# Designs tried in a protein design chat: VH-VL binders against Pyroglutamyl-peptidase 1 (Pgpep1). Part 14

Target 1, 209 residues: Pyroglutamyl-peptidase 1 (Pgpep1), of Rattus norvegicus (Rat) (q76ic5)
Amino acid sequence: MEQPRKAVVVTGFGPFGEHAVNASWIAVQELEKLGLGDSVDLHVYEIPVEYQTVQRLIPALWEKHSPQLVVHVGVSGMATTVTLEKCGHNKGYKGLDNCRFCPGSQCCVEDGPESIDSIIDMDAVCKRVTTLGLDVSVTISQDAGRYLCDFTYYTSLYRGRGRSAFVHVPPLGKPYNADQLGRALRAIIEEMLGVLEQAEGDISCCHQL

## First folded at step 4 (VH-VL)

Design ua11 (from u02 with heavy chain N52K E57Y L100G, light chain S31Y; framework fv_durvalumab)
Fold by ESMFold2-Fast, scan of step 4:
Structure ua11 (fold): chain C 209 residues (1-209), chain A 120 residues (1-120), chain B 108 residues (1-108)
Amino acid sequence: as target 1 above (209 residues)
Amino acid sequence: EVQLVESGGGLVQPGGSLRLSCAASGFTFSDYWMSWVRQAPGKGLEWVANIKQDGSYKYYVDSVKGRFTISRDNAKNSLYLQMNSLRAEDTAVYYCAREGDYYGRGFDYWGQGTLVTVSS
Amino acid sequence: EIVLTQSPGTLSLSPGERATLSCRASQSVSYSYLAWYQQKPGQAPRLLIYDASSRATGIPDRFSGSGSGTDFTLTISRLEPEDFAVYYCQQYGSSPYTFGQGTKVEIK
């Protein structure tokens, strides 16, 4: 009897603005080197900072891999910690992307909910990861900003019915190096999978008393 | 004037291979995702594969995965579809199509199509 | 994958009449990323509408699209002789991109 391997998709962003090298993509490449163990088929992708590409590619990744979890990683120039984002927002996208495009309605999904929460308990994940004693600080946020990070997150939350997460990383060396960020992402994603599996088990138990 | 011109179609036996080409002109080819869409005789349209501007992402319909390979040569303004292990059900007119106007919305330009017939 | 179902399969009308074509999706189409195409015998498809309601360049005003979520409509307000053709809807909100089976608009 062999259990099917879980598919997990992780994305980082390409260059934009002052980020000629995007810390998120560097962190995701370090994660790829480490892997997520034998039970997980890890698929990593570099995503351009482009609304139209995100609108096509992110749903395509969901369809292609039928993943148990999709994690998006983005850089925040003002961040000093690794931040777990609780929700994505449907409106407020005013910033032009690398193709000089901005959604006409400043909206991610027409007639979509105003916000979508991840089904993952980010507070539980934060606690578990902090307990592991990594050399990185992990914090929680409810607003990923109103640009490609939040837009990508909302797109994935909508398409995957909340089965997505977004992680903000600080710029490389401010204060964490690539290796530290890769190890942090591995720990975060492993704990996300654990929390997700526990939640699914608990729901099944409640239904079947 | 935007033009897409397909070539490489023909008659091939089951299990055989063909390579389709699409020559693009009248626009900056490297700025667009490109697709192959096919249509079996007397039937509807079926999307087959697409490729990102720089060739980094490629997607396929399940029925052709492992058999077809989409590629592009931006220096030559050309899109390709390598078709291996061809089956009778692959018989169709194959269209080269550009994804969206400049911003990637719908298939805004199509070639004339090239007929692929898989038959003994 | 998202399955698109078009109705009716055949629409028999006279020039000057209004044509209303339906396209239903098996699940919600993200961002109303739905296009409509016209195809005449022996020709490649022609893009009419993208993003559910935006007319493509050069498309006459008599063509209009509407809808969101799972229900989409193409309307031709007053059929001209050149409008008798097969019409396809197509979603590009998720991969694989999928087309409806087509609606044939034919002369009564």
Scores: ipSAE 0.006, ipTM 0.443, lowest interface PAE 13.8, mean pLDDT 87

Design ua12 (from u02 with heavy chain S56K E57Y Y102W G104D R105Y, light chain S28K S95F; framework fv_durvalumab)
Fold by ESMFold2-Fast, scan of step 4:
Structure ua12 (fold): chain C 209 residues (1-209), chain A 120 residues (1-120), chain B 108 residues (1-108)
Amino acid sequence: as target 1 above (209 residues)
Amino acid sequence: EVQLVESGGGLVQPGGSLRLSCAASGFTFSDYWMSWVRQAPGKGLEWVANINQDGKYKYYVDSVKGRFTISRDNAKNSLYLQMNSLRAEDTAVYYCARELDWYDYGFDYWGQGTLVTVSS
Amino acid sequence: EIVLTQSPGTLSLSPGERATLSCRASQKVSSSYLAWYQQKPGQAPRLLIYDASSRATGIPDRFSGSGSGTDFTLTISRLEPEDFAVYYCQQYGSFPYTFGQGTKVEIK
């Protein structure tokens, strides 16, 4: 008799380059400790910084969990705020991953769209989270770069038909600690789910028979 | 009961081709990623290729890229490995293996293997 | 690619003894995505342990796995006659999937 849980998948990245400890995976583990309440079945995954692994794992997560939402978290060494990414891009992947691999076409999906926007209204999410008064600044971006973060985001947006989000976090302690990042991710994802549910309700009302 | 049965192995000359088949039964074949793993006589295991549920994603070890093609036919519950431009170093027993929830289960079921010998 | 190195190459023991098999990775294995397999002559490999420490269905509790990052161990607490075989570790944290070279557990 209880409402069935909705599935939410959240990923962070493993170590790479100067990031022996990846702030994104640390933040995701803090989120896992907090949970997303009784109505959400939360699944967290650490993803290697590897193009071929991302191409296999991300579609598999969509198939396995049939999630309402997939959120990817990555670290940006130049970021000083938590950033919500609006879209992923299909081309421009020139950087070598941890296996010294780079896609030959510098492309995520052959014959895919040039870019895919998240169906989540990131401006609405940002406004709602800011209203909560967290000790963490949240901002918006339209360019997640052209490395594994954007590659992962585009892969997920393509497979999930836009039902994905990407969140960039700054390095640990610059300025936010692990606890702050985990609480910020919880708030962000809760607001993302709220915005999705509101949008789905509005569409259903417009097309009601 | 899960069963995987390989066929199509044999003796072939260098530069030749063979097509291996794996017949699956006892489970919903279309729900699983599938792999081919080989083992040269007296040597260890080497992963060769895998394929996702609908056949869209395929991965290969570098030594076989451009020569081997993995495919599947979910209507026939069958996995295939087309092997072209075969070399002496491709001589091995080839195993069909099931991947359940790739990140959780490893290869939970294996076929009996089929021997491929590349020799003049 | 991640290279897995198993040690020792051969382990000679008597039934009832404890076997400890090591698997070391050249780089960190993500999320402990590491499995152990048993193979007897003329047979296909059999999954023993997945995700570094989880026993596969039907595997006796004398088999246990441990470790994370780059250092993993398979322990057989009390060898039975049927346990004498070759054991392989395998990582599935990144492509290509790789196996160790194997450890042969043989009767003294």
Scores: ipSAE 0.006, ipTM 0.527, lowest interface PAE 11.2, mean pLDDT 87

Design ua13 (from u02 with heavy chain E99D R105Y, light chain S94H S95W; framework fv_durvalumab)
Fold by ESMFold2-Fast, scan of step 4:
Structure ua13 (fold): chain C 209 residues (1-209), chain A 120 residues (1-120), chain B 108 residues (1-108)
Amino acid sequence: as target 1 above (209 residues)
Amino acid sequence: EVQLVESGGGLVQPGGSLRLSCAASGFTFSDYWMSWVRQAPGKGLEWVANINQDGSEKYYVDSVKGRFTISRDNAKNSLYLQMNSLRAEDTAVYYCARDLDYYGYGFDYWGQGTLVTVSS
Amino acid sequence: EIVLTQSPGTLSLSPGERATLSCRASQSVSSSYLAWYQQKPGQAPRLLIYDASSRATGIPDRFSGSGSGTDFTLTISRLEPEDFAVYYCQQYGHWPYTFGQGTKVEIK
């Protein structure tokens, strides 16, 4: 009669453009080394920077693991903080991927909503993580851009009914090293799970009343 | 039981056209991505094309892009491959396969295949 | 595209022996999205292993898969007469899907 482990899927991206080494995949590998404790069954995946691959692999991860949470990690060359993204957007994808492809309609899901918000209260997560006193600054954003990061986020938000998160990390050493990013991701994901559990507990209480 | 049955193969001249069909039964056809995979005589397998549940998304290997068109009719539980501008190197057995890429699986069910020979 | 190279090209073995088949990718396969298929003459391929190590429904436990990144292995622990066939690896971690050239397991 033991409690079953919670499934959490975390992805990082492979190389692209000036990012011969993608900080997001490095950070996710550091997270994998640390783990998320005995109550979480953590699955990590490296995702190619390819629209067509994202369109098939991301829904497959949701089906395969039936996860409580899916977290996508991407690098932002202009970021200096670890950023929690609140929502994904359906349109504006004009940039060519690693296969020289972009969607002809420049959208993620035909006739889908213009944007989808994560069900996770990112403000609450940010405050909780900040209280932990990590050597990493965590901020929030509402615009993950209009390339593979936002495309992946929207795909996951659409398929997972909002039960997804996207975290942008800065390039390695600008200013955080791999170990710092891994520890930050662990703290962020642990707080995300805590916020989700609190929300689910509140909903259960409301349902009973 | 799951069953996939291909038809429409045959001998065709270079530059000609041919349409392959695959009749599906034993499962809810509209819930699955479907693929065409080919195998040249004495050679290995090559993925050709796939199509999502409602037919809104279609993907092709570069060597057939612009020449082949994948389509489906969910009301008839049928998958199609329209092949135009056929070349000698398109000679192969063409398999209809149920594609579970949404689940991270490979091709779990295959038809018996239909032979396409492109020759003068 | 990712190129999969299988080795050896042919394994000549007797029933009861162990078969070890290798599949090497030209670059890392994301999420170990790699499958193994068995094909007998005149028949369609049959899925054996998916996600590098998971056995498909109905596949005997003598078949096992392992590996990650660029190096993958299919092992048949004790060959049965029906196991003599051609085996293909396939990646579905990157578009387009690609297959190896095959390894033939033949009776000695």
Scores: ipSAE 0.006, ipTM 0.550, lowest interface PAE 10.5, mean pLDDT 87

Design ua14 (from u02 with heavy chain L100Y G104D R105S, light chain S30R S94T S95Y; framework fv_durvalumab)
Fold by ESMFold2-Fast, scan of step 4:
Structure ua14 (fold): chain C 209 residues (1-209), chain A 120 residues (1-120), chain B 108 residues (1-108)
Amino acid sequence: as target 1 above (209 residues)
Amino acid sequence: EVQLVESGGGLVQPGGSLRLSCAASGFTFSDYWMSWVRQAPGKGLEWVANINQDGSEKYYVDSVKGRFTISRDNAKNSLYLQMNSLRAEDTAVYYCAREYDYYDSGFDYWGQGTLVTVSS
Amino acid sequence: EIVLTQSPGTLSLSPGERATLSCRASQSVRSSYLAWYQQKPGQAPRLLIYDASSRATGIPDRFSGSGSGTDFTLTISRLEPEDFAVYYCQQYGTYPYTFGQGTKVEIK
């Protein structure tokens, strides 16, 4: 088809632990209301906080939508800023999920690489979003933890060859409300797509060396 | 079983055009990125181009950009490489290869290859 | 582009010996997205190792991969007669994907 819309998949997590309402899923629902414009076909999903479910659902989302970008959103109880995660890690998963399960090998993919970086230049995205002057602070990190957030990120990075991103949000109202988080996610994802398209243009139009 | 069968190779003069085809069977073709990899006689492997699941993303090695076009027809389980403005240095065996999957990565299946000879 | 340099160019060994093949990248390979292939004359390449250290389906355990960043190694712990072939490393961390020039493992 001539001029096909770009598919973008965004996920948030369901309740777990002390988070009866998960700020990540609330933020993703606010993003869905705003949309990403007419050129993007946005698909949003609530993901249970379960390792085995993530292992099944995340690859299925890549297969179903053939997305240009998959963004996962998770809540961090200790966060006070919206954080862009640069990489996922394959090992160290010792925490029990909502089904009281953890991987026996404490790894995401047996014999997989120790870590996988996103192909997205998170430093460039952070700079671009910051220059927009939103009421939300955006920072970067290289450690998404060793629980479902990092596990989901690594799974998606592996399946999508680095064409994935993870965004940590603070708990709702500490300090950002749902509307602020939704606007921040829209801005972040729009800048991610822009940086990704720029990188793809550089690869296709010039060789370096 | 997974099979990839290339066809369309042959002798062509410099400046000519040729279209390669790869017929896939034994797997859900639309779920995979596909690549073309070539090998000049007596030389090593060179990646040429790849294409994502629905054909919306394509990447090329610089030496073929503007001359080669990768495409696919998921309804026919077929991958194509349209080669225009052929040069002597394009002489090679062209392989169709299936790219990574969640449980297995790298180029896990390759076709038998089809020889393209560019000579006057 | 990332240039992969394999060494040695040729390894002359006897069955039963250990083969160690090196692949050095001009820049760090993202996420250890590095594969090893075996090719015999007149045949298509065969995937041995992906993600630097993961063995492909059906590949014997005498084949192992290691390394990260710019230095990668393929080890064949005890050469069998069928292992004499050309071996290529390949990175798929950045475009364009690139292959090494190959290491020929031949009978002494």
Scores: ipSAE 0.000, ipTM 0.446, lowest interface PAE 14.4, mean pLDDT 85

Design ua15 (from u02 with heavy chain E57W Y102F G104E R105Y G106Y; framework fv_durvalumab)
Fold by ESMFold2-Fast, scan of step 4:
Structure ua15 (fold): chain C 209 residues (1-209), chain A 120 residues (1-120), chain B 108 residues (1-108)
Amino acid sequence: as target 1 above (209 residues)
Amino acid sequence: EVQLVESGGGLVQPGGSLRLSCAASGFTFSDYWMSWVRQAPGKGLEWVANINQDGSWKYYVDSVKGRFTISRDNAKNSLYLQMNSLRAEDTAVYYCARELDFYEYYFDYWGQGTLVTVSS
Amino acid sequence: EIVLTQSPGTLSLSPGERATLSCRASQSVSSSYLAWYQQKPGQAPRLLIYDASSRATGIPDRFSGSGSGTDFTLTISRLEPEDFAVYYCQQYGSSPYTFGQGTKVEIK
C-alpha cells in the first residue's frame, strides 16, 4: 500500500560574473545524487542568472509539480557559512543580469507586497540541523541582497504563498567542498519538511498510551 | 446565495479540545481558499488559519501552530478547525470566511460565527 | 508587523451627516492593499471596500475609500440608520496580515 510521495523542487544557478562554476548548482547536483529518500519526489533545475527567465520558469515549476516545498540555492561570495534566508523583498533590483537586463520598475512584482516571509521557521530548522553535528556551519539571515537570489526567492514566495526557502552557500572550497554542501542541503531540506509537517499539526509526536 | 454556517462552539476547560465546522452553500466550495478568523470580546479581528482548494496547503498564525488543525471535505462542502490544548486567550467568536488567493487576502463572505469560551 | 491605528475610536453622529474614518499604518502599505469591513452587534463582518478604493459587490455608493501609503480613509457621505456599526480596516500588503482596532459609529 503506497502513500503519495511529496514533491520537492530544488534549484541552483548557472554561471555569472567571477563564478564560472556556480557553487549553488554544484551543491544541488550533489543533493540529487544523494536524494531525499523514498517518500520525496525530488526535482532539480539549473536556472540562468536572468530576471526574465526566473519570472517565466519559477511560476511554471509551481504549476507543474504542485510542490510541498520549493528550495532555491544561490552562491554568495561574501558568505563563509551556509545561510538560511527568512524573507524576500519586492524592490531594489538595479543590477544587470547575464543578458544585461534589469526590471524597468526595479520591482519583482508590480503592486506586490513589499516583503514576503517564508512560512518555514528558519530558527527551528537552524537549531535542528546544528544538533545533527554536520561538518558545516548553518546561520540565518533576513536579507538575501537585491539581485537574482532575492528576486528568485520573492517570486517563489509570491507564487507559492510563502511555501519556499532560499539557501545561500559559500564559494566551493571557501571553506566547504561539493560533498559537504550536498550533505548539508539534504539535512537542511529534511529538517525543513519536518518543521513544515509539525507546524501543520498533521504529525504525531507521541505513540505512548 | 453564498452562505457559510459555523457550528461546534461552546464552553471548554483550559487544556480541552473542540472541533468547529463550517457548512458552505451557494458556490463551488472546491474552487476557493477558506479561512478561520476570530474575534475576542471587545477586540479586533485576528486571522487564525487558511487552507487551499484541495487541502494540500495549510497556514496558521504562530499562536495556534501545533494546537489547531484546519481541514476540509469538498464532497461535503465543509471546512473544519480542530482545536487542541485550548487556552484562555483562545476565547473568541470564530468566523468561517472565503478568500481570494495571490495576495488578495480580503474576505468577501463570512459566516455568523460560533462562540468558543475557555474558562480559566 | 504593520500596526493599523484607527481614529477616532468613536464617532457620534446623526442620520444624514457625513462620517470620515481614518486608518493609519505604522509602515507604508504596498499597492494600497487595504480593505474595510462593517460589523453590527451579533453579526459577522461585511466587506465594504478592497484595494483602498474599490467597492465590493452590492455596497451603496455613499461608501467610498481613499488613501495610499500610510494614510487611508473610509467616507460615508450621508449616514443612513443602518450604517451605525463598527468599522475595521485590514492590510494585506505585508505579512502578517493585520486588522485595525475598529471605529464605532454611533447615533447621537
Scores: ipSAE 0.006, ipTM 0.449, lowest interface PAE 12.7, mean pLDDT 85

Design ua16 (from u02 with heavy chain L100S Y102W G104D R105Y G106A, light chain S31R S94T S95L; framework fv_durvalumab)
Fold by ESMFold2-Fast, scan of step 4:
Structure ua16 (fold): chain C 209 residues (1-209), chain A 120 residues (1-120), chain B 108 residues (1-108)
Amino acid sequence: as target 1 above (209 residues)
Amino acid sequence: EVQLVESGGGLVQPGGSLRLSCAASGFTFSDYWMSWVRQAPGKGLEWVANINQDGSEKYYVDSVKGRFTISRDNAKNSLYLQMNSLRAEDTAVYYCARESDWYDYAFDYWGQGTLVTVSS
Amino acid sequence: EIVLTQSPGTLSLSPGERATLSCRASQSVSRSYLAWYQQKPGQAPRLLIYDASSRATGIPDRFSGSGSGTDFTLTISRLEPEDFAVYYCQQYGTLPYTFGQGTKVEIK
């Protein structure tokens, strides 16, 4: 009887606008090549830039894999660093997706909370990753925008009870290449899992460190 | 039946401004997304801008962003394109086109077009 | 943006012949939201096909569309004299909407 592996789901987005190749999906594919070690069952998915598809697929991924963590990766054309997003927002979705669809209510979940924070301590993750001395700069944000990135993040935070993360990557070569982004994602996710395990241990001991 | 009639085209100098109008009739104008599509002499079609039913959403091709403004007046069943800082490459016939609810946003009706000539 | 490339640029055919026009997209067209338009000199374009394969109302059944993803085809099974025109493909699955450069179908 071997010990069960942890399930981790990681998504990147397909092409949209001027992004013929979406840096997020390229970074996720590089992560897939590297893996997350023998203790993790890594499942990667390319998600279309479509609100209705996200509303169907993301809950289904949570049901199919019962993951310990779901990480969504998106590209930010204005970013120059890899950014960890602390929270998702329920309202303000006015931009049309690849299907020219926009939610009529401009919200992700009708009557849902205005915002949901990740259960992951992103400040702790950022500090740990920075201490590793990667050639990639990692920063924190509380605003993932009001398009598919934030919409996907909020959907996952809502369905997974905060057990989700969103990582923004800059466009390929501006300034990081695919290999650098893949290695950064691996380090980030490994530290996220470590922070989650520590938090679960502290709760079990009836005290906080 | 459905009709779209453009007006406002003409000869203008580089750097000048021009306002195009499209008068819609034969359908409930306020229910439809509307587009402007242009065609340079002897060339193909190029989508320029579109606007949603109430005018709260507007999208543009990159080459006209900051220079052109799409707007509409649903009470007058009219679509507009304000064109500023005109360039020689903006010379084209400008078509008003309706995005169809029936044909999943394909352009089901077009106006006759209005010619904009920007002198070099 | 999605670039649409039409081929051939010109088709020289006789009435009664079959015309096959190609449209290739640089990226997959979402939901097969691809349309074909016919344009005659001095006239506005006319919608023929929407959603890659559906004929618009009033369009003769000799016009048919097919394809998905990046490869699309317009077929005119038996050319009539009135079919000699320029044909444009257009994707409306993603903003900005883009058109192909056109294929001219001319009489031999």
Scores: ipSAE 0.000, ipTM 0.423, lowest interface PAE 19.2, mean pLDDT 87

Design ua17 (from u02 with heavy chain N52S E57Y K58T L100P R105S G106Y, light chain S94R S95Y; framework fv_durvalumab)
Fold by ESMFold2-Fast, scan of step 4:
Structure ua17 (fold): chain C 209 residues (1-209), chain A 120 residues (1-120), chain B 108 residues (1-108)
Amino acid sequence: as target 1 above (209 residues)
Amino acid sequence: EVQLVESGGGLVQPGGSLRLSCAASGFTFSDYWMSWVRQAPGKGLEWVANISQDGSYTYYVDSVKGRFTISRDNAKNSLYLQMNSLRAEDTAVYYCAREPDYYGSYFDYWGQGTLVTVSS
Amino acid sequence: EIVLTQSPGTLSLSPGERATLSCRASQSVSSSYLAWYQQKPGQAPRLLIYDASSRATGIPDRFSGSGSGTDFTLTISRLEPEDFAVYYCQQYGRYPYTFGQGTKVEIK
């Protein structure tokens, strides 16, 4: 019959610190209004800024939806561009979350690899999105920090075998508004799916004899 | 020299409980995801549950969620499956199996299996 | 869940012949995370192929795997007497991990 829809899970964070309204969750809600077309079954979630909640919820989302891609969105107070993160890190989590908790080992996964790269070619995604001519600048990073953003990313990369992405957005109005961020996320995720599909096709071709 | 040896199988009545054990040797047990896979008499294979290296992640097939609990004791090189509220359809040979990839995967080594029979 | 359908259910062949076993998935298997196992009566399964085409350690080169997306194949180029067994495919791209129903390769 008809090919099944791809499941994509996208998360944003709830309020924390001086971010009474978290730009990441606002951007994800704008994305939800736009959708990702009929071929994608899109699920969006607001994640509390809490290590223990992330440890429970992120694996559960992978299990519940069996997604082919999970995209996490976080706000960076110092960012002025939308940034695609290439990798997550296992150690260095010293900051207290909203429940005043931090991991005792200061690591995400005990005895896990020091870092995990996304299987998505972020350089290709960045180039493709930039070519679309959006009024939003997209850049690359290899360090999402050592707080809930990187912790969430590493958790998802570990559980999903690298089939995850993290996007940092600047605070609302500095310089992008909610509508601009939502449209940017839609374009970014559509290009991520395209690059991922291309890479999977290439691997299959290499194995075919 | 990699060995996985299951034990704890037997005859149990519907609604009963049973705990399976798997003793691992010949490798660094704590470096591997571990699975339980079952096979009903004359039927095919069915994956049941797995557990990450440190036990922080566990996954189950829907038919056993809430009834079965997978756990491990790395100091004892042992994997466990606690089975509660057993049903006739849980009757199967239960295999302990090792997943070689860091993020979980296929099964490169299997135990000999232990038979669980649920009948009145 | 991803349903794996193996065909044929039974394959009756003589030693020296080629065996071709199919495994079709109800949904695309990400990154070709598909394995093949051999099982003989009274024994645990034995890994043959992983990642669709990689041979496991100690597996003879007469065993080969191919395919991608939804269509996968296990080929045994020249059957030896010890190859008559049941073969299962398994995907590990999504939870729950699932197995095909098996293909029995039996002596004609």
Scores: ipSAE 0.006, ipTM 0.472, lowest interface PAE 13.2, mean pLDDT 87

Design ua18 (from u02 with heavy chain N50S Y59W R105Y G106Y, light chain S28R D51G; framework fv_durvalumab)
Fold by ESMFold2-Fast, scan of step 4:
Structure ua18 (fold): chain C 209 residues (1-209), chain A 120 residues (1-120), chain B 108 residues (1-108)
Amino acid sequence: as target 1 above (209 residues)
Amino acid sequence: EVQLVESGGGLVQPGGSLRLSCAASGFTFSDYWMSWVRQAPGKGLEWVASINQDGSEKWYVDSVKGRFTISRDNAKNSLYLQMNSLRAEDTAVYYCARELDYYGYYFDYWGQGTLVTVSS
Amino acid sequence: EIVLTQSPGTLSLSPGERATLSCRASQRVSSSYLAWYQQKPGQAPRLLIYGASSRATGIPDRFSGSGSGTDFTLTISRLEPEDFAVYYCQQYGSSPYTFGQGTKVEIK
């Protein structure tokens, strides 16, 4: 007999363009080796860089696991820090994916909001992670681009009612190795869960009738 | 128990049309993605089309795009494949298959299949 | 599209022997999203393995899957009479979802 564990889903991307090895999936695999402790049931997925696959798989992951949190990890070729993305955007998807497809409407969700913010206080998460003394710099962004990273983030924010996060990592060795990225992801996700739990606890205290 | 039963196969001439049906039972049909997978005589398997839970999303292999239409009726627990402009290379046993939505698009239950022969 | 090549085309063995079936992909298969199916003459395929190594419900322990990237293997540790069939691998890591051409496991 075991107590129920909270479900957390974490995704990274497969190869695309110049990234024969995608740093995001490598980082997620390192996270999987470390785990998120005994109270969390961690599920990791490698997502093909394909719009149709994202539209199909991401909602399915939300239904399958009923997760407390879904975190998507993607690589940014020009990044030098690990970046927490605050929001996803619905429009501007003109780039062709690995199957040479892009949405005909160039949008993620027909008639959806222009942008959706994560319910997670990314500034609080960034501050908490920074004070842990990791040898990895963590920063904030409001623009995940207009390709599969932002498309995936918006899809998950829409389906999960804002209960999602996106983390951009730099390419391996520029400057962080796989082990550093895995530890950074673990710390980031643990602090995200902590921020969510504190917010929920405060709300519960207001309604003790 | 999960059961999928196909019907509607037969002999048609090139350029003709057929509508395949699949009757599902033993599970909540509306919770699952459904697919059609075909197998030409003496050959291997080929995925043809998939449809999501409510029918709002449909995917096809390139060779059937614009000719085949996948649809479903959740009230009747039924999956359909409308096949138009049939070609000799469409000759195959067509299987109805359920996608178990755990790790992607693989097929955990299959029907017995229905044979479609396109010949003059 | 990812092309899956299975080898050998035919494997002739006796009951009690080990069968090792290969599936090679023309490109990397994301997340080891690779499944194996068994098909007996006149029957529909039956799911054996998904995610390269996870055994489907009701599948005996003698069936195991392994591999990642472009090189995958299905192993049947001790063939039973009911295991003589055609085996197909399928990738679902990239659209279109493709199958291998099959390996026939037949009685010597």
Scores: ipSAE 0.006, ipTM 0.483, lowest interface PAE 13.4, mean pLDDT 86

